# VHH binders against q9y6x5: the designs that were tried, part 30

Target 1, 379 residues: q9y6x5
Amino acid sequence: LPPKLLLVSFDGFRADYLKNYEFPHLQNFIKEGVLVEHVKNVFITKTFPNHYSIVTGLYEESHGIVANSMYDAVTKKHFSDSNDKDPFWWNEAVPIWVTNQLQENRSSAAAMWPGTDVPIHDTISSYFMNYNSSVSFEERLNNITMWLNNSNPPVTFATLYWEEPDASGHKYGPEDKENMSRVLKKIDDLIGDLVQRLKMLGLWENLNVIITSDHGMTQCSQDRLINLDSCIDHSYYTLIDLSPVAAILPKINRTEVYNKLKNCSPHMNVYLKEDIPNRFYYQHNDRIQPIILVADEGWTIVLNESSQKLGDHGYDNSLPSMHPFLAAHGPAFHKGYKHSTINIVDIYPMMCHILGLKPHPNNGTFGHTKCLLVDQWCI

## First folded at step 1 (VHH)

Design c49 (framework vhh_surovatamig_d1)
Fold by ESMFold2-Fast, scan of step 1:
Structure c49 (fold): chain B 379 residues (1-379), chain A 126 residues (1-126)
Amino acid sequence: as target 1 above (379 residues)
Amino acid sequence: EVQLVESGGGLVQPGGSLRLSCAASGFTFSSYWMSWVRQAPGKGLEWVATIKQDGSEKDYVDSVKGRFTISRDNAKKSLYLQMNSLRAEDTAVYYCAKSYTTRIYYDSGTEYMDVRGQGTLVTVSS
C-alpha cells in the first residue's frame, strides 16, 4: 500500500499562540508526533503566496503567486478576483498534487487549499471542492476522509484548508485574549474532531498528518497608519496592492514616484524593485511591481485613512509574529520530537520524500527536516 | 482623481429602512470590488459589506447579515446599500470604498479599502 499524507492548514495560526493558550487536542497530537516551533515563511507573508510555497517548495518570485492582489506587466492581466481560475497565475510552478497524480498514477484530494480548484499544467486535483467559505470544517473533513478510503487510483495526498484563526485575528487582533481564546479553543476542538474521525475510520495508524499554517498575525491600531495620499497624488501611479506591502506601478517617471514616496513615513521602507533586500527572494518576477513599500510591523498603509483591521500579516518574514508552526503525526514521523525552526519551503521536499515522489527543483533543503523522519539518520 | 459621493442618510426610527447610494468617478468602476464601511460616533471604522465587480459575490459583517443588502449598477457607476430593520447600534457615518484586493481565504472577503467621500450620516433613534 502506498504511503498517504493529509496536509491541514489553519490560516493565520501564529506560532506563539501555542505558548499563550491551551490546546489539549493539539498537545495530544504533538505528544505522539513532532513539533516544529517556528516555520520561517516566505515574503510576502500572505495567504496565497505561502500556501503555494508549502506545496511547491519555491519562493514567491519563482512560483509566481507573489501577493493576494497581482498585476502582470507583460500580459496586463490583473489578479484580484477570488473567482479568477485562470491557470496563467498558477502555471509558473508544479504543486505536489500534480506531481503526485502524474508520477505514480495516484489520486489527490483537496478541500479548498489555494490552487486545487484550478487546472495547473492541464492537471486538476482528482477530487476537489470549489472554494466556498460557507462550507463547514465537518463537510470538508467528511469529503477528505471519504476520498482517502474510497478512491481508485488511491488518494495518497490530501489537503484541508480552514480560514480560522486568520479571519478572527484580523477582526479582533491577536492581543484580544478573550476573543482569541474562544476562537483557538474552537480550532483545538476541530483538531480533536479530525483525529477522532480518522481513528473511527481506521485511517489514523497508517496516515501521515501534517498540521501547519501559512503565517502569523500582528496587532494593528488606528494610531499606526501611513496615509499615502499625504505624500503622493493618485495621478502619478496605479496601486496594485496596498497593505502592509504596497505594490506601486508608476504612471510617470519611476524615479520621481520613488522620490515622492521615500520620505513619506519613518515607519515604511520604500524599494525600487532591484533594491529589494536579497533575503526576501522577492525580485525576479514580472508580477513584482517597480516600487514596493514595506510597512513596519503593526503599521497599516492606507488611502484616505481607511482601515478597520485590528490584526494583519504580510510583514517582513524575519518577524516571529509572522511565523506559523508545524506539527505532524504518523508512521513517517518520530514520536515526542521537538525541532526549533525550518523554512516553509522545506515542507515540500519532505512531503515528496514521505510520498516517494521525485521533487521538482525547489528552494527547500531536505536536510532541515530529516530529524523529523524515522527513516532518516539525524546527525 | 478618484471621487466617491455618498447620499441617502438621515434620521430613522428603529425598525425602519434607508437606502444609501454612492456615485463613483475617476476610475473604471466595473473593474473593482466595492465596499461600505461605517464609523459610529467616537469609534473607529468598521467594514459593513463588500460586492464583487459583477455583483455575483457579496459579503457582510455578521451584525448586518439578513438586514442589509449591497448592490451595484456598473452602467450608472453607482453602489447601493439597502438597510432594513435598523437598530440604534447602526448609527454611524457610512462611506463607500474602492476595494483593491480580495481575501478569498478569509471570512471578511475584502482586505483593503479606499475611503474617498465625506460619507452620509445615518441616525437611528426613537
Scores: ipSAE 0.013, ipTM 0.379, lowest interface PAE 8.3, mean pLDDT 88

Design c5 (framework vhh_surovatamig_d1)
Fold by ESMFold2-Fast, scan of step 1:
Structure c5 (fold): chain B 379 residues (1-379), chain A 123 residues (1-123)
Amino acid sequence: as target 1 above (379 residues)
Amino acid sequence: EVQLVESGGGLVQPGGSLRLSCAASGFTFSNYYMSWVRQAPGKGLEWVATINQDGSEKDYVDSVKGRFTISRDNAKKSLYLQMNSLRAEDTAVYYCARSKPYYWGTEYRLDYRGQGTLVTVSS
């Protein structure tokens, strides 16, 4: 009987939410499983990049999904975060569902995880749903559990993605306790529904389940805006991505654009591509623009207008507000174990180990997650 | 060149209705999410409503839910906002905006907006 793994992501679930709000269903899950309190994600701390890092174990410069909006300087292609399904953008890495299908005679299933509705290296998830934000969590769960229970060859790797609490985090901000309490209670109820569904179908005892997220959320304000129009005229550059990491493609000399931007605001750092801090691992890819602007936590970059966002992410990955958590339960995991921190790229080699797959070269370190696993020595 | 031209604003009494229109040109209208944003006198911009490419998905700020309806006509390259049960707090310049949501989320970025149309709700 091959091992099975369900990977669940709640987009934008900041680790600190676990301490500030009550999660009875999630806490019950953790009591009989493991909790990693902080997951240090990759830079930039955005949805597409970090979801692809989870399933490839690679930094963004290596897997090629470097932002939610991208421009490739070599091919002159533009990636829009509105429904771009060109495999070109995803082909710089091999995600775990592709490896699962090619190394073993096994199937993969996906409900909305980024990249799973795109053929990558001519391989698409065996079962998948085309991305549609209007599809309920219940429908996604129904499809995943059907595929896990009724597939031949068996589905051994399944993914489930949900847009909350990210959408509400942006709309209300993480400091809006009334609205965030309501949203997070609903998510906890969905976790309860997930566990109950797996139990009623006889899947729970033999299934490994990971619940995680791609990033956190920080509070923004109308009092913390950086207006690029006050620094530089629109005719001097093409804007590839705006906030909180602006991707600037100069239309004139790069040094002239840099000089107009470098002292514009005390609340953003301006980098030539070659000067981007090494700790970000955000330099060696043609989709990273010649100049990037990195706003300080809680600051929003705008074009001569206010921002309606009360929360945002994308900031420096050293910030605790940008960190998600990881909880897991199943035959591969210890019961009642708490771990402080892992890197988001460490999830991939851990998942490969659980599934018996040989990982592709990656930036993760298996040793960082071995204490979570029953078949490994922690010391 | 991208152009968005709003119309339909005016003076209306509380409880009344107005329909705003936006004519788009210079891009493939049917490929983009579209939004309405507003700016009250002396205030910043406030996002009001967003509609996806084919009109199957709509999102609204809480204060206008059940009162405002966003719609689009891709053949006419036009965006609409039907405003019912108007309140004094709805007084603002309303802007049509081309928006870019995150593919796997509901957060919105506005990259182009029109010159605006003034809506005044008073007796």
Scores: ipSAE 0.000, ipTM 0.293, lowest interface PAE 11.3, mean pLDDT 89

Design c50 (framework vhh_surovatamig_d1)
Fold by OpenDDE, second read of step 2:
Structure c50 (fold): chain B 379 residues (1-379), chain A 126 residues (1-126)
Amino acid sequence: as target 1 above (379 residues)
Amino acid sequence: EVQLVESGGGLVQPGGSLRLSCAASGFTFSNYYMSWVRQAPGKGLEWVATINQDGSEKDYVDSVKGRFTISRDNAKKSLYLQMNSLRAEDTAVYYCARETKYVWTSGDRTYSFDYRGQGTLVTVSS
């Protein structure tokens, strides 16, 4: 029987939550599997880009989902969380569920993972849920596990997405111990439910399960605001994406816009597109706007000094606060093994290996995950 | 587990009325479009009516327009079909069905429903 893999994402699960809060169910999961303590995600550290990087193994400039909000100047199309269904945005890459779906005697399933409700390269998952934030985790889990258990052709790759603790992180800030403890306890309980459901269905021993996230969360404050209005008139540019990495589309001369912004705040770096640091792998895509503003950790770019978030993400991907974790369990993984760090793009070739899929060209390094796998030699 | 249980079927004379009920459980009822479908003897499954989450939108097959009314009570997790001016051709097993929030690439592609009840028989005869 072909291997099966369930990829689970808890949005905005910062890696160090594992150190600062208690997760009895997740710890049990880890004890019987593997843990990568820190996953270096891709810049920008936002939801859609990073989730697509996980399943493509590509940096943002390569897979084309460069932000949660995008604008294409040629087609004049907009991308947002409320307008994400146009294949135009996704077709610059081939996600793993499509690759898997096209294999003989295999099918893919998805519960609200970004991009899974869109026909990409004219292919859509055999089973998928249209995104609806109102649908409970339980319902999502029930559908996923039903498909994993009863489908023909068999579901060999499945994704499960949940919006917490990201939403709460935004609301309360990651340093709110009282509220975040409650939220993270619920997450741990959901993990418990997941494990219990898999055991109940007899899937636990044979199913590979990866639990990960797309990014972390940093504490924001009303005392750390960067007001663009103090630096440049709003009529001189269009804001495609705001904070903490603002995408600026100039309405006047780009140089003039740049000059007005470059010294706006000591807590914000301003880059012309061509000057974006190479380490971000965030340059070679037309969907990246002519100017980007990158706020320092914990700083918020605002208009009119208005901000509602106590936590945010999207910052430099080298920041530990932006890093998620990865835990995994199943026949492909060791038991009781911990690894320090991998790149988020490394997950793709690993998943391809587990599933016996030929990976598309990607930026991941399979060697980085070999120590997690029982069938690989780890030095 | 998702469950849909129909009730209210029976024998009625032409021109008569009947109200069907469906009790839903095992899912967030208010998040789903709900439908009635029916299967007449010797015929295939036929869509009858659909209602959106809050009941603000309703749709009917042409043959029942003006005669049937679909409604729901989200607090009670119940779906209803008021059938007036019943005709012999309305004779069928009526099923409560949940409109799918997800897509199946296999199975019955004719209808976008993922769950339906066991049905309740409606017989219209003089």
Scores: ipSAE 0.000, ipTM 0.283, lowest interface PAE 13.1, mean pLDDT 93
Fold by ESMFold2-Fast, scan of step 1:
Structure c50 (fold): chain B 379 residues (1-379), chain A 126 residues (1-126)
Amino acid sequence: as target 1 above (379 residues)
Amino acid sequence: EVQLVESGGGLVQPGGSLRLSCAASGFTFSNYYMSWVRQAPGKGLEWVATINQDGSEKDYVDSVKGRFTISRDNAKKSLYLQMNSLRAEDTAVYYCARETKYVWTSGDRTYSFDYRGQGTLVTVSS
């Protein structure tokens, strides 16, 4: 029987939530599996970019999903809700579900993971759901477990995405202990439901399960706003993305726009594209704009308006507040092993190894995840 | 080329109602999230409400929840804001705005506007 893998994401699950709240179901999962305490994500620390990095093993400049809002300077296309089904945006990389279906006659299943409702290189997951936030976790889980029992060809890779705790992190902020406690307890209960369902269906002992996230969350405030309209007139540029990383397309001389922005606020860094720090791996793509503004942690860039968000992400990927975790259980994984840190791009080659797939060229290092796996030497 | 034209503002007594309209042209209206933003005298711009492409998802600033209703008619390329139980604090110039931000998850969005209309004045006073 071929190996099977279920990849689960709880959006915006900051790693240090594990230290500040009780997770009895997740702790039981980890006791017989592995925990990576911190996953260093890719810049920018946003939902679409990091979810695509998990399944491609590539930095954003290489896979092409460089933000949740994008403009392609070569084709003049805009990435908005109207363009979310356009394969153009996703075709710069090959995600693992495509590789899984093109090698060894295997099927993939998807419940809401970013990109899975889009045909990529003329390939879409064999079983999928169109994105709809109103669909319950239980319905997503029911579909995934039903599809995992399909054998012609077998479903060997499945994904499951849930919007919490990200939605509540934005609404309440991560420092709201009362509301975050309630939300995180609900997520732990959903993890309990997941494990119980897999056990009842006889899938638990033979299925590899990864529980991870794309980014963390930091506290924002009405006292920490950067008003872009006070820096520069709107007529001088087109705004492609706003906060906390603003993507600026100049309508006039680039140097003039840069000079108006450079000293406007002590709480943001202003970069010409060629001056973006190499450590971000965020430079070599036509969808990265000529000028990028990067707000300091907890600061929000606005257009002469208030912000309703009490929490946000997208900040510098060196910040621990931006890091998620990874937990895993199954026949491929050691039991009771704790690891400190991996890079989010390392998840892809590890998953390819578990499934017996040949990975496409990627930015991950298989050596970083070896100690998690029973069939590898931990050196 | 892109045009947004607001109408329906005026003077109304506290507790009264007004319906604002916005006529869009020069772009495929049904492909965009649309928003209402306002500017009170001596204050900055405040986001009020947002509606997704097909009208199935709506968001509001806390101060107007239960009182204001955003809606759209894609066939007529029009955006609406029904304002009920108006308060003196609702006095502002109201702008129709086209949103550029891609929405993935509830709360994982920044309200960003690439075009605003000329505005329509709403005055709540006796």
Scores: ipSAE 0.006, ipTM 0.292, lowest interface PAE 9.8, mean pLDDT 89

Design c51 (framework vhh_surovatamig_d1)
Fold by ESMFold2-Fast, scan of step 1:
Structure c51 (fold): chain B 379 residues (1-379), chain A 126 residues (1-126)
Amino acid sequence: as target 1 above (379 residues)
Amino acid sequence: EVQLVESGGGLVQPGGSLRLSCAASGFTFSDYAMSWVRQAPGKGLEWVATIKQSGSETDYVDSVKGRFTISRDNAKKSLYLQMNSLRAEDTAVYYCATKYRVYTEGSWTVKDFDYRGQGTLVTVSS
């Protein structure tokens, strides 16, 4: 029987939530599986970029989803609508569900994972749901488990995406213990429901399950705003993305725009594209704009108005507040093993190994995850 | 050099209709997706509707779906908003905008605009 894998993402699940709140269902999952305490995500620490990095093993400059709002200077196309079905934006990489369908004539299934409702290299997930935030976790889970049990060719790779705790993290901020406690308890209950559903359907013993996230969350404030309109007039530039990483397309000479911005705020770094730190791996793509502004942790860039966000992400990927975790259970994984850290790009080659797929060239290192796996020796 | 001029606002009774217009100049109108954005008294900017370059794809905020219709005439370089079944809560200054950007993090939606016009006031009151 071919190996099967279900990849689950809870958007914006900051790694240290595991230390500050109680997760009885998740702890039971981990007790008989593995935990990676910290996953170092890619820059920028945003939803679409990091979800695509998980399934391609590539840095954003390589897979082309460089932000949640993008402009391509070569084609003059704009990506600014989460319902935009244009494959152009996703075609710079081959995600794992495409490889899964093409290498072994297997099926893939998807409940809302970013990119799965778009044909990529003329291949769409065999079973998928069009993105709709109003669809319950229970309905997503019902569809995924139905497809895992009733498909020919067999579904061997399945994905499930859930918007929390990111939505509440933005609304309340991660330091709101009362509201975050309520939200995180509901997520733990959903994990309990997931495990019970898989057991009832006879899937649990033979299915590999990964529970992870794309980024963390940091506290923001009305006292930590950078008003871009105080720095530069609208006539000088086109704004491609705003906060906390602003993407600036100059309408005049680039050096003149840079000079107007470079000393505007002590809480923002201003980079010409070629000066972006090498450690970000955020330079070599036409969708990365000529000037990038990076706000300090907890600071919000605004256009002459207040921000209602009490939490945000997108910040420097070296910040622990931006890091998610990874937990896994199944026949491929050790039981009761804890690992300190991996890079988010390492998840892709690990998943390819579990599924018996040949990975496309990627930025991950299989050696970083081999200690999690029963068929590997971690030296 | 880019100029957006809104018109068609005014006072209307609840349940009434208004048609807003926006005349664009200083750029190639047909190359841009266009949006309507509003600001109610004492509130922030709210995105209302968007229309893509060709005019075949439109999107609306939930509170106006089925009541408002966005349209464009690329030959005349004009954007329109037909507003039906108006409510007191639709009272706002309405702005024509280019280059709307919507990105979603979970259920949190953020909206950016490059250019806005001067605005036209819509007052829904008896």
Scores: ipSAE 0.005, ipTM 0.304, lowest interface PAE 11.3, mean pLDDT 89

Design c52 (framework vhh_surovatamig_d1)
Fold by ESMFold2-Fast, scan of step 1:
Structure c52 (fold): chain B 379 residues (1-379), chain A 126 residues (1-126)
Amino acid sequence: as target 1 above (379 residues)
Amino acid sequence: EVQLVESGGGLVQPGGSLRLSCAASGFTFSSYWMSWVRQAPGKGLEWVATIKQDGSEKDYVDSVKGRFTISRDNAKKSLYLQMNSLRAEDTAVYYCAKDTVRYEISGSYTTPFDYRGQGTLVTVSS
């Protein structure tokens, strides 16, 4: 039987939540598996970009999902959640479920992972659910486990996505211990349900399971706002994305717009596209706008208004508050091993190795994940 | 040039009703999710309701469920919010917004959007 892998994402699960809250079910999972304490995600630290980086092993400038809201200057198309099903946006890379289906007589299954309800290079996940936030975790789990157990050709790669703790992190902020403890306890209970379901169905012993996330969360405040309307009149530019990374498309000369913005706030950096720091790997794509504003951690960019958002992400990927974790269990993984840090792009070549797939060219380094795997020599 | 023009706000007594309208231009209205967001005096922006391109899916913040109804008319390029059983806490400037990120929405979450209109004031007071 070919190796099988289930990739699970809990959106916005900040790595240090593991140190500040109790997770009895997740800790039992880790006890006989592996834990990577920090995963350094890609810039910008947003949901669509990082979920696509996990399954392609590419920086955002290379896979083309550069934000949750985008404008393509060449085609003049706009991207949002309402346009997420246009293959145009996703076709700059080949995600692992497509590779899985094309390299061998294998199936893929998906419960809500971003991009899995879109035909990418004319290939859609063999089994999938159209995205709907109202569908319960239990229904997603029921479908994914049914497909793992009852498919021909066999499902060898499966994904499961859940919106929490991101939604609550935005609403309450990560420092609201009362509300966050309730949300995180529920997530831990869902992990317990997942493990129990896999055991009852006879899948647990032969299935590799990865539990990870796309980014973390930082506390925001009404005391930390950057008002763009105090810097520049809205008639001078089109706003493609607002906060904490603003994407500015000038309606006048780019240098004039830049000069109006560059000294407006000590709490944001203003970059011409060619001056974006190389360490971000966020420059070489037509969907990256001519001027990018990057707010400091916990600062919110607004248009002459306050913000209800008590938590946010999208900030500099060097910030520990933006980092998720990775936990894994299964025949491919060591038992009881802790690792400090990997890059989020390293997950893709590791998953390809586990599944016996030839990876597409990518930005990950397989050597970074070797210590997690039983069939590899650890440095 | 994307333009959103809200109307229908005003003074209403608690328990009363108002219908807000938004006229959209400068983009393909039928291709975008649309939302209503509000800002109460001295508070930040709050997401209220969202509607799918074809009207088949609708979501609301918990505090307005059962009281507010979002709808759209793609032929007229218009978005609507029917507000019933109004409370003093509903007092706010209401904005029409396009292009919400559904992967990050929750009942009280403020979702970034690429454009909103000038707003229309709703005051619920006796």
Scores: ipSAE 0.007, ipTM 0.275, lowest interface PAE 10.0, mean pLDDT 88

